# Designs tried in a protein design chat: VHH binders against q9rw55. Part 37

Target 1, 281 residues: q9rw55
Amino acid sequence: PQVEQLARQKMWNLAERFVAGESIESAIQAVQALERDGIAGNLDLLGEFIDSPAKCTEFADDVIKLIEAAHAAGIKPYVSIKLSSVGQGKDENGEDLGLTNARRIIAKAKEYGGFICLDMEDHTRVDVTLEQFRTLVGEFGAEHVGTVLQSYLYRSLGDRASLDDLRPNIRMVKGAYLEPATVAYPDKADVDQNYRRLVFQHLKAGNYTNVATHDERIIDDVKRFVLAHGIGKDAFEFQMLYGIRRDLQKQLAAEGYRVRVYLPYGRDWYAYFSRRIAETP
Key: E = the ipSAE of ESMFold2; O = the ipSAE of OpenDDE; V2 = 0.75 times the mean of E and O plus 0.25 times the DockQ between their complexes.

## First folded at step 11 (VHH; framework vhh_7w1s_2)

Design s54 (at its last look DockQ between E and O 0.03; V2 from the best seeds 0.00; counts 0 for: placed apart)
Fold by OpenDDE, look of step 11:
Formats: sequence, structure tokens, C-alpha cells
Structure s54 (fold): chain B 281 residues (1-281), chain A 116 residues (1-116)
Amino acid sequence: as target 1 above (281 residues)
Amino acid sequence: QLQLVESGGGLVQAGGSMRLSCAASGSTFRNAMYWHRQAPGKQRELVAGISGDYTAYDDSVKGRFTISRDNTKNTVYLQMNSLKVEDTAVYYCAAGLVRGTWYDYWGQGTQVTVSS
């Protein structure tokens, strides 16, 4: 434990670029800093994989605390959660625990006019996540809960279309998980192209779209697309990771686009940091 | 409609203390209450907020100001200690959903002047 602590302390100097601290307070401060630059925040409480139902509920409680803290700070709550972290797939009293806890979280967010994004996980959880998303949108409204689609999955265009009746707020990402070629495009070019398709189709449908990418080529394509189709800057937003392309974040904000930064925080930052190091040269 | 009325402002010397009150009436007391201030020539800024069991403060007032509430009196307070000249501003009470810089309800404001 002592060695781990030392390692974490030393690594934190590097990790702080990508992680908004370990505490709620530090996360809030990070959001406030972004807001000074005209950039909104998306808070993500980092946690290890949770296998215990009780721990899932505790995690949900911590997310609710985050929502309260944000609201106290005058920040419109915007939080991303993985349903697995709050108990998806676990049965509790005849209902999916993830759904139960998501309701609690979204209810609290809604109380403050906030928004909860249900992060998409690996392909094995897409169906259940979308199903639960639909349920939750029905209960709370599309203005208070959204989800994520990943362009590297073959199914994602269809998934997007299937959700049109909800007029959903969807974050479009390329993909975060290692997926087999049976379900995902192996070539980056295909993933990128499918990303454009997802974004453009969702925008054309008149749905709020979160363009979550650091790819400047795609960003430029989106700019041109919305201009060509008369889509206003208020109809979508660019989303980026905390500490990644800060220059681009500020630039986009200065150009009048809505920009939101994904801010992970928490004590369990090491795993996240490790992933970011792998992704960022 | 919720009505917010601030009181307790005035003139105080630097280093002094002052307690502001915001009385809410007309509707259900809101879960979240806020204090803002606006100095001459400056934008209105959030000073402190309370929501549920959580409080938040601007960095400039941390350790000096304390926001609290009394639900039985439908009142929110701002205890201001170790006041500085730069704390001079009109202080506003706000309540409701946060929408950028917009809140559902605002008080009329109370002037706080800190002299050197």
C-alpha cells in the first residue's frame, strides 16, 4: 500500500493534466475554470469496476452528491455515468439495479435542470443500455438524459435511427473499447467516415448532437456541414476530454460554438490516466 | 412567485464582519440558494451557494464567508468575516434553477461597503 501510494503521488504530477483532481471540490474548480473560458463541463466520477450491488448503490450516492455539489456551486449539473458502475445487470427487488440507481441520479439532476449522459460501454451492453435509455427518456425527458453512440460499431447508424422518436441528445464518439471485427470497423478510416455519418444524420434529424472528438478534420467537416444546412451553433456542441487539445477547446469556444469538456475526477484516476497516456503521444 | 428580500448590508471597516439575510416568501423555499455580488463596473459574480448539504464559495471569499440557511424562517444567510475593500458590492440573493447566469428569482440587492 505504501508503495502504491508513492507511485500514485509521483504519477499524479502527470495525471493532473487529464484528471480534474480526486475530490468533488477539485472537480468543481476545474469546471469553474473552464467556464471562465466559455467552456462547459461534463463531470465523470471515476471508479473501479464495481461488482457489489451495495457498492453500486454507494457509487450512485456519490454521483448524487456530485450533482448537489455542482448545483451548490451554481453549475448546471452535467454528469456522465456508466450504467455498469451503478448496477446494470444486477437484479434488485425484481428490477435492474442500474436502472434503479440511474433513476435516482437523473431525478436529482432534473431537479436542478441538469443532464445525465449514460455513457456507452462495450458492445455487449449496447442493447440493454439503449433500452434503459429509452425508458429513462420516457420518464424524465430527453432534456435530462442522453446517451452515447460509438461510430466504430456497425450497428450505430441503425441505433441512431431507431432512437429518432425520442429526439435524443446523443454524444457521438469513435469508440473506447476493444471490439472484434465482427461488430466494429477495424479500419480508422471507416470509423471516421461512420462518425461523420452519425453526426450528420443526427443533426439533419434536428436532434441535439454532441460531437465528441479531437479530430480537427472531422470538426471542420461539421462546421462546414452545419453552415451548408443552416444549422445553428446552438443545435449542437463539441465535446473534448479534459487536458486534450485545450487550444482547440478555447478556439472553438471563441468561435461561438458550444464546447463541453469531459472531466474525470476521483481517487481511482490511475486506470483512466493510463489509458490517456496510451492514447496521447 | 417567490420573493427574495435581502437585508443586513451597510458600511463596515476592513477587517470587520457583516451578516446578510435573505428572506424568502410567497412560495416554497427553494432547496438551492445563492449569494451573488456586483461591484461597480464589474460583472455579477457568484459568491456562495447552498444546495442540500453542500456549500460552495468563490475562491475570493473562501474561509471568510459562510452561507447558511434556516428553513424554519425561510431565510438564507451570508456571514462575512475579515471583510476587504474589494468585497464592496451590491449583494444579491438568488434562488431557483441555474441557467447560466440566470436564476428563477432574485432579490433587490443590498449594498455592502467596506472602507479602508
Scores: ipSAE 0.069, ipTM 0.588, lowest interface PAE 1.8, mean pLDDT 91
Fold by ESMFold2, look of step 11:
Structure s54 (fold): chain B 281 residues (1-281), chain A 116 residues (1-116)
Amino acid sequence: as target 1 above (281 residues)
Amino acid sequence: QLQLVESGGGLVQAGGSMRLSCAASGSTFRNAMYWHRQAPGKQRELVAGISGDYTAYDDSVKGRFTISRDNTKNTVYLQMNSLKVEDTAVYYCAAGLVRGTWYDYWGQGTQVTVSS
């Protein structure tokens, strides 16, 4: 307990640039500061070890509190959730608890004109997440719920095409989970090339595209692509991580591009950040 | 509610200079502000933007136009030098993001006419 407190204090000195604190208030202040620079926020309440149906529903209640607080503070709610954290895979009264809780969260966001991004986790959850995404878009509309595709997975190009009937808002990422070569490209060059394919195909399909990367070569490729194809800046946005390349975030905003920044916050930041550091000494 | 009011437009000869002003009132001051223009028969286009200390310009105006702001007056400026006939347009001041909504706040516009 006291050892953890000391380690927590030292870790916070390192982490504070990349985490918007522990409280709703600190997260909201961070989004408000970004909005003054023309940069939007994507709020993510951190949670670890949410292992019971009751804790999953409690976490969903906390996400709803975040959405309400953002609205009360004059922020259009834009929140990412992991469906596992709200009960995906846990049956409750004949329905997946994750789906039940996601409905509650998205309904609240929709009330305020907001948006919920369903994070993609490891490859074993892709099928159920896309199935639930289709259900939720059908219920709430693509303006209020989106999901993520990961360019390192072989399946992602096919998944993208399969979703076109929804006219979906999709966040394109490279991927951050350890995946075997049976499902994911082992080589960075292949991941990067597939990232370009995902982004360009989604843009050409006329779907709103979130280009989540710090890779300036890919950002420049997207700029050239949209110019060459007559795609307006209202059809896509660049997305980046809180505390990383603030210079690039502001430069893109000054150039008139839409920019959104992922803002993790919460008491569980210590567990989140310590795992990231431990994985890459 | 955020209100934006442009001023400073008018008629100038090619090669001349002009400064546009955009006064912001009624809301939280913004570090990110933009100038757009719309020439007859054309789409509105971004001319210059500022976010914090970072500025950007359309290629057609680089080296000739400068965007700046005075935080004490809640005003953004567009200094336009070496004006060309093709700079003739209505110039609009805009806030790029307000309450999570992109490009909902525009000024009324100010006409700039450059004659040869």
Scores: ipSAE 0.745, ipTM 0.914, lowest interface PAE 1.0, mean pLDDT 90
ESMFold2 (binder alone), look of step 11: mean pLDDT 84; pTM 0.866

Design s55 (at its last look DockQ between E and O 0.78; V2 from the best seeds 0.00; counts 0 for: unsure alone 63.8 < 65)
Fold by OpenDDE, look of step 11:
Structure s55 (fold): chain B 281 residues (1-281), chain A 116 residues (1-116)
Amino acid sequence: as target 1 above (281 residues)
Amino acid sequence: QLQLVESGGGLVQAGGSMRLSCAASGSTFRNAMYWHRQAPGKQRELVAGISGDYTAYDDSVKGRFTISRDNTKNTVYLQMNSLKVEDTAVYYCAASLTRGTWKDYWGQGTQVTVSS
């Protein structure tokens, strides 16, 4: 235990750049710091893959605590969750546990005017996630729940279009998971082009769009696109990861764009940190 | 409730300088601040913004205008140099408060007229 503690302490010194601490309090403070720069927060409680239904429910409870803490701190709750973390795919009393717990979370968020983003996971979960998303939008409204589309998937343009009736708030990302070529573009250029297509189509449709990327070329393309099409800066936001391109975050905010930073926090930060280190040049 | 009050506008000759001020009510303002302007018959446009130590400017005012803030006075400034006739507009101070979402606050505006 002592060795583990020392190891974690040493690694934390490096990880603190990318993780908004281990506690709810630290996460809230990080959000407050961002707000001073005109940047909003998106809180993400880090957790390992949870296989136990009971633990999934506990995780959901912790997310709810986060929502309450945010509200108490005067922050409109904005939280991202992976449905797998709250029990997606597990049946409880004839209903998907993920859906059940998502309802609890979104209900709490809605109570405080908050927003829950259902993070998209690997391609095997896209259908169920979108289905549950549709259900939840129907129950709580598009202003309180959103989801994510990944541009590296061939299907994503179609998925976006299929959701237009919901007028959904969607975060567009390139992709976070290792996917086979049978379902995802293997070439970065194709992923980038598809990303632009997703963003542009969603913007043109009049839907709130979260442009989640650090790619300055794409960001510039979006800027030009919205200018050319008379789309206001209030119609979308740029989203970026905590600790990554902080200069760009503030710059975009200074330029009048809405910027929201994805803030992971929690004790289980090592895996996340490892991924971020791998991505950092 | 955040209130913004602009001052410092008026008439100035082309090539001249003018400094606008925007005083925010309440406690020390921490959020990003902006200056917008609206010329007759045109849409309101962002002129300059400040977020932390970062500043941004519309291309039309780069090198001429400087946005700054004094947190001790809860005031944001727009120093306008080398003014042009086309800079004539009502200038608005704006603040975007973030509480998970953005709520924008605007001042009443101050008229800036640049004569030839």
Scores: ipSAE 0.630, ipTM 0.870, lowest interface PAE 0.6, mean pLDDT 92
Fold by ESMFold2, look of step 11:
Structure s55 (fold): chain B 281 residues (1-281), chain A 116 residues (1-116)
Amino acid sequence: as target 1 above (281 residues)
Amino acid sequence: QLQLVESGGGLVQAGGSMRLSCAASGSTFRNAMYWHRQAPGKQRELVAGISGDYTAYDDSVKGRFTISRDNTKNTVYLQMNSLKVEDTAVYYCAASLTRGTWKDYWGQGTQVTVSS
């Protein structure tokens, strides 16, 4: 209806800073604009209500189209996916559609020298996601697939260490899901301290480390740590959200640090933007 | 392929000034570029960087050197004032991201010699 369309358009005037539009073309143009500033992109196709195997496979097909379009535009593909969105979960025969679709996506990315990051979701999916991450690294190599660890989970330090044989490329985040105190630190100060532990242990292990945060104190701590340990700027990168602290993104880039920016796009941006509004007072 | 060509180096007296230029070709217009230098027997070091309106400098040159861009040309500059003998080095123009790939791209370098 016209009322819904008008409301969506008015919301877009507010949202356009934080999302890279609805189309593959607009997302690629946003990456190209960032690259002129020396900032790399992390593309994320937004999806909502993916509630059937057919829709999961259709979403995976759309991710593959994104990878193909990025390559055709001369951009090395770097895409994040949630395994739940492509069908994570065993059927009655023990087959996991999410793993099947992830193989298709990573194979396409690898064909173009690209990279797929497997997002971490709520705590109930951590075991299966790490299991599937190990399988996919074995099939495609660590240069083409990575994953995420969340500093608010008690388990994450142990999980990090358990993956070192893979020489894994890991994105360190604090966490965004409502988790009980039985599995996650309730206090922000503990989450922040554990974030530092995850980052520093991963760097010291010699693994490529993605420092995903806007917290300047943590960023400064990372700068001091790498200087003190002789760790080169080619061993890690800072990652941030599209439209948040663009000043800090460019300042870090001017200082010679690698910076990557998360670029959500798609027709489901309304739900994404609503979450950003709720999280940013 | 991205090509970087430096110019403007030479001999200068301590306390003097010099402006280096770096012309970039073979890629789309860039808002982010860097200057590095390498003194004899030393490691190459980052001197200054720019990304859009934002600049950064090594502490040894802050307040004396200015990185800038010509918005109408694909050219970056390094204005070097109050030059010291320890600024003597080969100066390299650099870029580190092209077409989504983290890879350092270097010019051929231009010699700057500061005499006492």
Scores: ipSAE 0.735, ipTM 0.914, lowest interface PAE 1.0, mean pLDDT 91
ESMFold2 (binder alone), look of step 11: mean pLDDT 82; pTM 0.836

Design s56 (at its last look DockQ between E and O 0.04; V2 from the best seeds 0.00; counts 0 for: pae O 3.5 > 2, unsure alone 64.0 < 65, placed apart)
Fold by OpenDDE, look of step 11:
Structure s56 (fold): chain B 281 residues (1-281), chain A 116 residues (1-116)
Amino acid sequence: as target 1 above (281 residues)
Amino acid sequence: QLQLVESGGGLVQAGGSMRLSCAASGSTFRNAMYWHRQAPGKQRELVAGISGDYTAYDDSVKGRFTISRDNTKNTVYLQMNSLKVEDTAVYYCAAGLTRSTWRDYWGQGTQVTVSS
């Protein structure tokens, strides 16, 4: 244990760039710092894979605590959760535990005018996630719950279209998981092109769009697109990861665009950090 | 409509203590409550907030100020200890969702002056 702690301490010196600390307090402070630069926050409590229903519920409780803390700090709660972390796929009293816990979380967020983003996970969870998303939008409103679509999946354009009746707030990402070629574009160019399609179609539909990318070419394309189509800067936002392209974050904010930074925090930061190292040279 | 009335401000010497009160009208006192302050020539800033069992403080006041709530009296308090000259400001009580929402309710403010 002592060796592990020492290792974590050493690695933290590097990880602090990408992780907003281990505590709720540190996360809140990070959001406050961003807000001083005109940048909003998206809080993500990091957690390891949770297999226990009880632990899933505890995780949900911790997310609720985060929401309360944010509200106490005068921050509009904006939190991203993975439904698997709160019990998706687990049956509890005849209902999906993920759905049950999501309701609790969203209800708390809604109480404070907040927003919960249901992060999309691997392709095997897309159907259930979208189904639960639809349910939750029906219960709480599209202004309080959103989800994510991944452009590397062949299905995502169709998924986006299928959700239009909800007028949903959707974050568009390229993709976070290793997916087989049977379900996802293997070539980056195709993923990028599909990303543009997703964003542009969602914007044209008049839906709030979160453009979550650090790709400047795509960002520029979005800028040109919204200008050409008379779409206001208040109709969408750019989203970026904490610690990545901070210069671009500030620039976009200075240009009058809404910018939101994804802020992971928590004790279980090592796995996340490892992924970030792999992604960021 | 919720009405907020601050009290307890005044002149105090540096190092001293002061307790501000904010009385809220109405029968339901469920909103998150905040204390803000605005110094001359500066923007209004959040000092402390309370929501449920959670409290938050600006870094500049951490360890010195304490926000508390008495639901039976529909009152929020700000205990200010170890006051500094830089704490001089008009202190405002606020209720609502966040510090920046148009739906927030504000008191008239109370002047706090800390002399050296």
Scores: ipSAE 0.051, ipTM 0.373, lowest interface PAE 3.5, mean pLDDT 90
Fold by ESMFold2, look of step 11:
Structure s56 (fold): chain B 281 residues (1-281), chain A 116 residues (1-116)
Amino acid sequence: as target 1 above (281 residues)
Amino acid sequence: QLQLVESGGGLVQAGGSMRLSCAASGSTFRNAMYWHRQAPGKQRELVAGISGDYTAYDDSVKGRFTISRDNTKNTVYLQMNSLKVEDTAVYYCAAGLTRSTWRDYWGQGTQVTVSS
């Protein structure tokens, strides 16, 4: 109604700093502006209420359109997807629509020299996501598909080591889902300690490492670690959220570090942003 | 296509000053630019970087070198003061991102030789 429309407009005034608009064109323009500052983009099409196989395939088609548009605009595609949004889960015949759709998306990205990051969701999906990640690396190569490990999960150190044969490109995050203490560290200090372990072990294994954090103490620790171990700036990157600490993003870029910025976009930004506000009551 | 041409190098005595220029032409305006150098027998190293209003320097040149940009001329400068013999190198400028790839495009370089 009119009340909801007014709320959306007021919320957009707050959200536009953190969301790259509703359209492919606005998202591409945001990436192009970042690239002029020496900062790369990580495009993420927002999707809510993807509640049928047909809608999962439509969402995958929209991701493919994004990849095509990025390439046409002179951008090497780098896109994150959630496998649940494209249909992760076996049907009655044992077929996984999410895997089918991921193959289509990654094939398109590979055609343009691009990269697809398989986002990690709640703990119940970790096993199937890592299994499918291994399958997709085997089919497309580690230079075209990566995934995420979450430092708050006890399992993540073991998972990291188990993937080393792939020489995988992994994004290290702390974690954003509500998880029980049976699977995740309840104490922030333990999460942060495990984050450092994940990053340092991945770097020492010789794997491309994405350090996704705004925590300057961890960033400084990574800088000291790579210097002490002779690890070049081409072996890793810092990743941050659109609109958060733009000063730090540009400072790191000026220092010669690789910086990539997460760019959510789409018509579903209101649902996304409203959920973030509700999580901070 | 972005094109980068360095100039301003040459021979200078230790303690002297020199200003390098990197003229950029073609393609979309760039806010992030870098100077690197490669001394004989050494690997190329980052000397200074700029992204918008933010600058950074290698510790060996802090206080002696200044990176700056003139957007009206699409030119990036490296002002080098109190030059030392160990600053002798070929100096290269680079754009931050080209073709969505970090430091994939470089100028051809300009020689700086600091004599004792």
Scores: ipSAE 0.736, ipTM 0.910, lowest interface PAE 1.0, mean pLDDT 90
ESMFold2 (binder alone), look of step 11: mean pLDDT 81; pTM 0.832

Design s57 (at its last look DockQ between E and O 0.04; V2 from the best seeds 0.00; counts 0 for: pae O 3.0 > 2, unsure alone 64.1 < 65, placed apart)
Fold by OpenDDE, look of step 11:
Structure s57 (fold): chain B 281 residues (1-281), chain A 116 residues (1-116)
Amino acid sequence: as target 1 above (281 residues)
Amino acid sequence: QLQLVESGGGLVQAGGSMRLSCAASGSIFRNAMYWHRQAPGKQRELVAGISGDYTAYDDSVKGRFTISRDNTKNTVYLQMNSLKVEDTAVYYCAAGLTRGTWRDYWGQGTQVTVSS
């Protein structure tokens, strides 16, 4: 245990760039720091894979605590959750535990005018996630719950279109998971092109769009697109990861665009950090 | 009628203590209450907030100020210790405030002056 702690301490010196600390307090402080630069926050409690229903519920409780803490700090709660972390796929009292816990979380967020983003996971969870998303939008409103679409999936354009009746707030990402070629574009160029399609179609539909990318070329394309189509800067936002392209974050904010930074925090930061190192050498 | 009423302000010497109170109507006394302050020539800033079991403080007041709530009296308090000259401001109580993104209610404010 002592060796592990020392290792974590050493690694933390590097990880702090990408992780907003281990505590709720540190996360809140990170959001406050961003806000001073005109940048909003998206809080993500990091956790290990949770297989226990009880632990899923505890995780949900911790997310609710985060929401309370944010509100106490005068921050509009904006939290991203993975439904698997709160019990998706587990049956509890005749209902999906993920859905049950999501309701609790979103209800708390809504109470404070907050927003919960249901992060999209691997392709095997897309259907259930979208179904639950639809349910939750119906219960709480599109202004309080959103989801994510991944451009590397062939299905995502169709998924986006299928959700138009909800007028949904959707974060567009390229993709975070290793997916087979049977379901996802293997070539980056195709993923990028599909990303543009997703963003542009969603914007044209009049839906709030979160452009979550660090790809400057795509960002520029979005800028041109919204200008050409008379779409206001208040109709969408750019989203970026904590510690990634901070210069671009500030620049976009200075240009009058809404910018939101994804802030992971928590004790279980190592896995996340490892991924970030791989992505940002 | 919906209202917040602050009290407890005044003049205090640096290093001194002061306790502010905010009486809220029942409909306003929600699960979150806040104290803000505005110094002359400066923007209004959040000082402290309380929501559920959580409290939050601006870095400038951490360790010195304490926000608390008495639900039975529909009152929020701000205990201010080790006051500094720079703490001089009009202090406002607020309910439901979330950085202007949520409907909020404000008190009339109470002047706090810290002399050197």
Scores: ipSAE 0.046, ipTM 0.396, lowest interface PAE 3.0, mean pLDDT 90
Fold by ESMFold2, look of step 11:
Order: sequence, then C-alpha cells, then structure tokens
Structure s57 (fold): chain B 281 residues (1-281), chain A 116 residues (1-116)
Amino acid sequence: as target 1 above (281 residues)
Amino acid sequence: QLQLVESGGGLVQAGGSMRLSCAASGSIFRNAMYWHRQAPGKQRELVAGISGDYTAYDDSVKGRFTISRDNTKNTVYLQMNSLKVEDTAVYYCAAGLTRGTWRDYWGQGTQVTVSS
C-alpha cells in the first residue's frame, strides 16, 4: 500500500501534464485556467470497464455531479461521454440503458446551457450510436448534444451526409481504435485526406464542426478553406488534448479561433495514462 | 452591464499614430483579450488578439498595430501606427471567454477616423 502510493505519486509527476487530476475540483481548476487564456474545456470523467447496469447508472450519476459542479463554478458544462460506459447495449425496462442515462445527462447539461458530446468508440457501435444520437438531437436539440465521426472508417463520409437533416454538431477525429482494414483505412495519408473531406463537407453543409487534431497542415488547410468560403469563426472550433502543444492552443486563441481542450480526469487516470504511454505502433 | 470601456479614439491624419485603451473590470479581464473593428457598411472583424504571451493580427494591420496589456491596471491597449483611411472604424474591445461563452463581453466602442 505504501509502496504503491509512492509509485502512484511518482507516476503522477509524469502524468499531470496530460491529465487534470483525480477530482472534480482539480478538473474545474484546469478548465478555469484554460478559460482565462480564451480556451474552453471538454471534460471527460475516466472510468474502467463499467459493465453492470448498476455501475453504468452510477457512472452517469457521477457525470451529472460533474455537470452540476462545473455550473456551480461558473463553467458552461461541456462533457464527453462514451455511451458504453452508461449502459449502451444493456436493455432495461424495454429501453437501452445507455439511452436512458444519456437523457438524464443531457437534460442536466441543457438546464445549464451545456453540451454533451457522444464519443464514437469501436466500429461495432457506430450504428447504434448514430441511431441514439438522432433520437437525442430530436429530444434536446443540436445545441446540447453532438457526436463524433472518425476519418479512418470508410463509412464516415456516408454517415456524415446521412445526418445533415439534424444540422449536427460533429467532432471530426482520425480514430483511436485498432480497426481491421475491412472497415478502416490502413494508410495514414488516406486517413488524413479523408479527415479533410469530412471537415470540409461538414463546414460546407453549414454545420458546426469540431476540428480535433494537432496536425498543423490540416489546421492551416481549414483556415484557408473557411476564408475562401466565407465561413465565420463562430461556425467551428479547433480541439486538442490537454498538455499537448499548449503553444499552438494559445496562438490559435490569440488569432480569434475557438479552441477547446480535452481534459481527462478521475481516479482511473493511472490506468488511462499507463495505456496512453504504452499506446505505440 | 458593460464591463469593458474603450477610449483613446478620435480624428487623426493618415500616417499618424493613436493608442486605444480598454479598461476592464477585474472579473472580465482575461489573459485572452481582443480588439475588433467595424467600418461603415462592413462586418465586425478581428484586428488583434492576445492570449498570454501570444499575439496575432489581421494581415491588414500586421506590422502597424501592436496589442499589449497591463495586468496591474486591467487594461489592454492597441497601438496604431501608420494609420490609413481604411482603418476608419469603431473599435471594440472583447473578452475571449467568460462562463464558457465565446466573446461574451464587448465594450461600447471608440470611433477612430483617419483623414487624408
């Protein structure tokens, strides 16, 4: 126990650049510091394998507590959740538990003018997540719930187009899951090109677009695209990871772009950080 | 209630210089502060921004305008040199982010008129 605490503390000295601590208070302090720089936060409560219906609902309760605490601290709540963590795939009383819990979370966020982003997970969950996204946008409006499309999946261009009737707020990411070549581009150049297609098509459609990347070439391409097409800075934002390229985050903020930073936090940060540093090709 | 107050505008000859000031209440003063302008018949445009040590400028003013800040006075400045008639506009100070809302605080504006 004592040796484990020492190891955890030494690991934290390395991790604190990339994780906003274990507590709601530390996460809120991190968001407040970013907001002083003109940078918004995207809070993500870390959780490991939440498999039972009871654990899923408890995790949803914890997300609601985060939303309440953020509001009380003067922060507009912006939280990302994985629907699997709140019960997607677990039928309860004739309804998917993930959908039930997502309603509770989004309702709380909406009460405070906030926003919930539904993370996209592995490819097997894309259909159900987009179906539930459509339902939740219908219930709460696109200003309070969004989702994610992953440029490494072949399907994403078609999915993007299929959602245009919702005028959806979508975060475009390259992709973070190990996916077979049957569903995802194996080559980075193809992923990057498809990323540009997703972003540009979404902007041209008049939808709010979250450009989640640290790739300066893509960021520069987006800047040129929006200028050439008369798209205002209020129609999109750049999104980045906490602790990565803080110089670029502030430079973009000074240029008047909207910038949002992903802030993972929670007691499971140790497992999260260990996986992230082990996550290499 | 407006918590950003611009001052220092007026009439100036082309080629001249002028410094605008924006006094902010402590709760509104941020590391990220901005100057915008709106010329007659045009949309409001970002002129200069600052976030901590990082500054940025619209291409039309780069090299001529300098944004700076005095944290002890809760004031942000726009030093405007080599002024051109097309710089004529109402200049607005804005805060970057408050209570999670983008550019939620704006000043009343100060008129800058450049004559040749």
Scores: ipSAE 0.645, ipTM 0.880, lowest interface PAE 1.5, mean pLDDT 89
ESMFold2 (binder alone), look of step 11: mean pLDDT 81; pTM 0.830

